# VH-VL binders against N-acetylmuramate alpha-1-phosphate uridylyltransferase (murU), part 5

Target 1, 242 residues: N-acetylmuramate alpha-1-phosphate uridylyltransferase (murU), of Caulobacter vibrioides (q9a2m1)
Amino acid sequence: MSQAPKIAMVLAAGLGTRMRPLTNDRPKALVEVAGKALIDHMLDRLVAASVETAVVNVHYFADLVEAHLRAREAKGLAPRIVISDERVQALETGGGIKHALALLGEGPVFVANIDSIWIEHAGAAVDAVAAAWDPERMDVCLMLASTTESLGFHDTGDVFLSADGLVRFKDAGEIAPLVYVGVHICKPEITADGPDGPFSLLPLWKRLAADGRVCGVAPEGLWMHVGDPQAKLAAEARLAEA

## First folded at step 13 (VH-VL; from k2 with heavy chain D31E)

Design q1
Fold by OpenDDE, fold request of step 14:
Structure q1 (fold): chain C 242 residues (1-242), chain A 119 residues (1-119), chain B 106 residues (1-106)
Amino acid sequence: as target 1 above (242 residues)
Amino acid sequence: EVQLVQSGAEVKKPGESLRISCKGSGYTFTEYYMHWVRQAPGQGLEWMGGINPNSGGTGYNQKFKGRVTISADKSISTAYLQWSSLKASDTAMYYCARDWGSREYFDYWGQGTLVTVSS
Amino acid sequence: AIQLTQSPSSLSASVGDRVTITCSATSYVQYMHWYLQKPGQSPQLLIYDASNRATGVPDRFSGSGSGTDFTLKISRVEAEDVGVYYCQQYHSYPLTFGQGTKVEIK
């Protein structure tokens, strides 16, 4: 087993249009869920997992995000913060990682989408992903959740998970039991051959999966996608019950 | 330029079999899912099912499951929709539509194939 | 199946008018898309994921909403915007469309 990554790519460059009107005056990253900024929920998880550096891409209200992160860093409540500047153009997931390759350095990294909040039932979910990570066997390790035990995600699911941990993406019109919940470990160099500009990781994952290089883990817990105001309220309700 | 070109109009009788086609060009055919959507005369759009051309995996609207078969020949970048036994109610315009598989929106559509089934 | 209901079913506008079309879902929808089918043509993508304009779509078109309520707006309708507009959900199978909104120009 390989050591857990010490560096994380935190994806915070989205416009958060579905979160309107809450994002009219702030980025999605700074929308509060249960009194805590969305990005801080993720940063807390990363800190708990002993992540030392967080590379954060910024675009929409970039200055606000950066200021917030610097403040947390100064208080010792965040990893070392490195800004990946996407003010010129949002580069989506794949493009963002590619753009940040020099910042991410060599070796596997966590990739974290700030849209997910979860309640853990059997230990730290991030640690479960780290424990499953095997760079000899895989290039990507996805954190997954059951579609029936998650909130705010599409019911169609994304993937199947074999007993040996291999991920298969669902076919068109097929229902899958598991959904990607926005956190994974990867070798960031897999994005190196992507196009210049914005692109999604999904086509790349599908190709890698076909080669047996995408694995996953589905820790126990309740995952909540916070992509809109309704989802935010639902997440807050569940957090209050925990 | 991405293009989806469908086969020509069909006039059939109830009970007859039929296969219509959709040929993709201007992109890597196997990297995008293909869906079929029908539109009865004067009606709205109805999703029938889709296929992963690379794996051959398919999914169907339960309404059509067992009555239609979606297939693909990736060697010629062509998707198919076929009936073993047509009904009068199958009279409609049939569209193939491309989806890259992430959020299943259809960014490119064929020109449509009109299928008329009458006795 | 998730049912999508559009409002209105039809409308008539003058060139330059603002047009608003709504789409209501029977349950939560993570992804909503919009299409325009011009007379005698195939549907064409207008908006994906609630608010993103497809390539080549004029900025007079905009999408908004989340959850169960979504909206398509045309800030200044043009004659070329005539046709039937459809919302479409990707949340659960089967994929479903709204019944359509017919837009005519006076």
Scores: ipSAE 0.872, ipTM 0.935, lowest interface PAE 0.5, mean pLDDT 96
Fold by OpenDDE, look of step 13:
Structure q1 (fold): chain C 242 residues (1-242), chain A 119 residues (1-119), chain B 106 residues (1-106)
Amino acid sequence: as target 1 above (242 residues)
Amino acid sequence: EVQLVQSGAEVKKPGESLRISCKGSGYTFTEYYMHWVRQAPGQGLEWMGGINPNSGGTGYNQKFKGRVTISADKSISTAYLQWSSLKASDTAMYYCARDWGSREYFDYWGQGTLVTVSS
Amino acid sequence: AIQLTQSPSSLSASVGDRVTITCSATSYVQYMHWYLQKPGQSPQLLIYDASNRATGVPDRFSGSGSGTDFTLKISRVEAEDVGVYYCQQYHSYPLTFGQGTKVEIK
């Protein structure tokens, strides 16, 4: 097994339009869930997984995000923060990684969406992804959760997972048992040949999956997608019960 | 330019079989899912089902499952919708629509195929 | 199946008027999209994922909402905006559409 990545790409550049009115005066990354900013929920998980550097892309209310992160650094709270500036244009998931390639350096990286919160049942989920990572077998390792047990995600799911850890994306109209929950490990250079400007990782993943280069792991836990105010309230309720 | 071109209008009788087609061009046909949407006369839109043209995998609205078959021939970038036995209630406009694949919205539509089933 | 109910079912507006169409779902919907079907034409994508304008869609169109309640707005309706508007959900199968909102110009 290879060592876990020490650097993470934290995707925080989204507009968060579905989170309105909560994002009228702040970015989604700084919306609080159970008294903690969404981005801090994720950063705490990454710190716990011994991530040393977080590359964070910023766009909507970029200055607020940056100020918040700098304040965290000033308190001596890891990870080290590196800003990927997307103020000119939001580049989505694939475009964001491509834009930040020089910042991410060589080697595999964590990629984390800030809108995923979870309760762990059997150890650290991020560590499970790291443990499953094998750069000889795969270019991407997805953190996955049960479609039926997750909250705030679509009920159709995203993928199937074979016994040997291979991911297959669902066909049209097909229900899949697992959903991608916004965290993965990848070789960031897979984005290098993507188009200029914004693009999604999904088409790239589908191509890689067809070649048997996308794997996944489904750790035990409860995953919650915080994409709107209702989902936020639901997540807070579940966290309060934990 | 992305285009979806559907086969021409059909006039059929109850009990007859039918296959209509949708040919995609201007993009890689196998990288996008194709769906079929029905619109009865004067009515709204109904999702019938979809297909992954690359794998041939299909999914159906239960309302239409068993009554229709969705298929594709990726060698000619064409998707199909077929009935083994038409009913008068199958009279409708049928649209093929391309799915981007992540959030299942339909960014391109065929011009529609009108199917009329009457005695 | 998730049922989508649009309001109103029809409306008549004058050129330049503000138009608001709502779409209510029977249960939570992660993704909502909007289409316009102009008279005698195929549907065309207007808004995807609640608030993103499709390519070529004028900025007078806007989408908002989340959960079970979504809204399409036309800030200044034009004659070319005549047609039937549909919301469509992607959360669970089957994919479903609203019943449509017919927009006419006085």
Scores: ipSAE 0.848, ipTM 0.927, lowest interface PAE 0.5, mean pLDDT 96
Fold by ESMFold2, fold request of step 14:
Structure q1 (fold): chain C 242 residues (1-242), chain A 119 residues (1-119), chain B 106 residues (1-106)
Amino acid sequence: as target 1 above (242 residues)
Amino acid sequence: EVQLVQSGAEVKKPGESLRISCKGSGYTFTEYYMHWVRQAPGQGLEWMGGINPNSGGTGYNQKFKGRVTISADKSISTAYLQWSSLKASDTAMYYCARDWGSREYFDYWGQGTLVTVSS
Amino acid sequence: AIQLTQSPSSLSASVGDRVTITCSATSYVQYMHWYLQKPGQSPQLLIYDASNRATGVPDRFSGSGSGTDFTLKISRVEAEDVGVYYCQQYHSYPLTFGQGTKVEIK
């Protein structure tokens, strides 16, 4: 029996200003890489990890996101889609999860950005995160990549990882070997005491990491942040090589 | 209401030591990084390094490593920049700047401390 | 280190002019920020992450761009906009600034 979460929060509410002009008439989630929308790349990865329901937040071009996802369902493609409506105000990562708490149900969930694309070298990366998840020992488990195996991310990294899988966030001006690549498992209730409205997960993660409650894994692969048109073209070139 | 207040201007001779300060108020001092930025007379901006006041961990621009020390005293919400032995080339305006800890942009700056080192 | 080249290095504008300043990086940059240093003052944040206006920055300021090429625009310059504009990258350490663009009002 798999202990992997069956529910994912998919973060699709961003304005995508770095992707302009590609996002002048669509949200970033619907920008295509190698003929497939960014959100579909991520949803396919989550389905491969046995996710049954995706809670997708929407804001910029929300009607287009919803129409796309309903068309995906009409083709018989998993997962089931639930919309978390942020049309009034974009809530950032922490605010978005808090706003969606009632939709996320009980228990841990995946949380995924839509702008990471990767090529796996050994095993399914999302499964590796689930395999490391232990709610008695952690509140958050991050999917990480080496800065030397990633494109489109800053080369200074974000975190260090101990032999036991504990995360330490880098200090000012420090170079860390690993970067967060936009997928994690968390207990969504860690956001419950945050403000109503927008807030970031990062300060919360730093407090939890100080208590030894943030872990991570770094599966082998090539990781690409598709944050702008140049990064999109680079990702397509690498996918064509693979 | 965030405010960064730096110590006053200094006139020093080569070889003298100096410590300048930057006191933060209106926010939780240990939740943000603090950086030092140098501006030589008539010149642009140059990042020197930063500190996480909570851990005391520092990172330096290699150009300044070994020439200056960045430190903080979180009990009084103050960051410091220190030279053991000043050179004439250290004549510059020095700013402290606060970093939210994501994407490394500087949202608040101190008023600057002018350091003049002359023979 | 990543070098940032701003264009133009200086300009003289009349009140009401549209002003465009570019920042070109020697290699890919994930994050770019913009500051204004008014005469005799500290730098102040204008734009972070290429396009987001900092709190209190008038909407005549806008930013755009990605990768290696970034732009700051002032839709209608005012006398108070005089000073030196700097771009700053975060992709690699050391953090670096552009050489500055001096804006004067004629």
Scores: ipSAE 0.779, ipTM 0.903, lowest interface PAE 1.2, mean pLDDT 93
Fold by OpenDDE, fold request of step 14:
Structure q1 (fold): chain C 242 residues (1-242), chain A 119 residues (1-119), chain B 106 residues (1-106)
Amino acid sequence: as target 1 above (242 residues)
Amino acid sequence: EVQLVQSGAEVKKPGESLRISCKGSGYTFTEYYMHWVRQAPGQGLEWMGGINPNSGGTGYNQKFKGRVTISADKSISTAYLQWSSLKASDTAMYYCARDWGSREYFDYWGQGTLVTVSS
Amino acid sequence: AIQLTQSPSSLSASVGDRVTITCSATSYVQYMHWYLQKPGQSPQLLIYDASNRATGVPDRFSGSGSGTDFTLKISRVEAEDVGVYYCQQYHSYPLTFGQGTKVEIK
């Protein structure tokens, strides 16, 4: 098995329109869940997995995000922060990684959405992804959760997972048991041939999956998507019970 | 330019079989899911099912499962909706609609195929 | 199945009026979309993912909401905006639409 990545791409450039009115005066990344900003929830998880550097893309209320992250560093908190500036245009998931390729360097990286928080039941979930990572077998390794044991995600699911760890994306109208929960490892150069501008990782993943190059892991735990105020309240309620 | 072109109007009797078609152009056909949505006269929209044209995988609204078959021929960028035995209640406008599978909204629609089933 | 109820079912407005259409879901919906079906035409996408305007859609159209309650607004309705508006959810199968809101111009 290869060593876990030491660099992460943290996707914090979204508009967070569904989080309104909470995002009227702040970016989604700075919305607090249980007294902690969403981006800090994710950064803490990444640090726990020994990530040393976080490349963070910024767009909506970019100055606030950057100021928050600089304040975090000033307090002596890891990881080291590198800003990927998307103030001109939000580039979505694939475009954001492509834009940040020079910052991410060579080798595999973690990619993390800030709108996913979870309660772990059996060890660190991020470590499970790292343990499953095999650059000879795969170009992408997805963190997955059961649709029946997660909150705030669509019930249709996203994917199936084979016994040998291969991911198959669901067909139209098909129900899948697992959903992508916003963390994965990838070879960032897979985005290099994408268009200039915004694009999603999903079409790229589907092509790679067809070639048997997308794998996944579904560690035990409760994953919560925090995409709107109702989901935020639900997540806080679950965290309070833990 | 993305375009979905459907086959012409059909007039059928109960018990007859029927297959209507939807041809996509202006995009990579196999990279987008195709769905069928019907609209009875004077009524709203109803999702019937969809297909991954690349794999041939399908999903159906349970209301229509077993009564209709969705298929595709990717070599000619065409999706199909077919009945083995039509009913009068199948009288409706039928639309094919494209989505790329992420959040399953329909960004392009065919012009519709009117199917009339009467004795 | 998730049921979507639109309000109102129909309305009549004057050119330049502000129009508001709501869509209420029986349970939580992660993704909501809006369509317009003009008379004698196929439906066309207006808004995807609650608040994003589709390509070519004028800025007088806006979408908002989350959870179970969503809203489509037309800031200044035009004659060309006549038709039936539908909300559509992507959260669970089957995919479902609202019953529609018919918009007419006085």
Scores: ipSAE 0.837, ipTM 0.926, lowest interface PAE 0.6, mean pLDDT 96

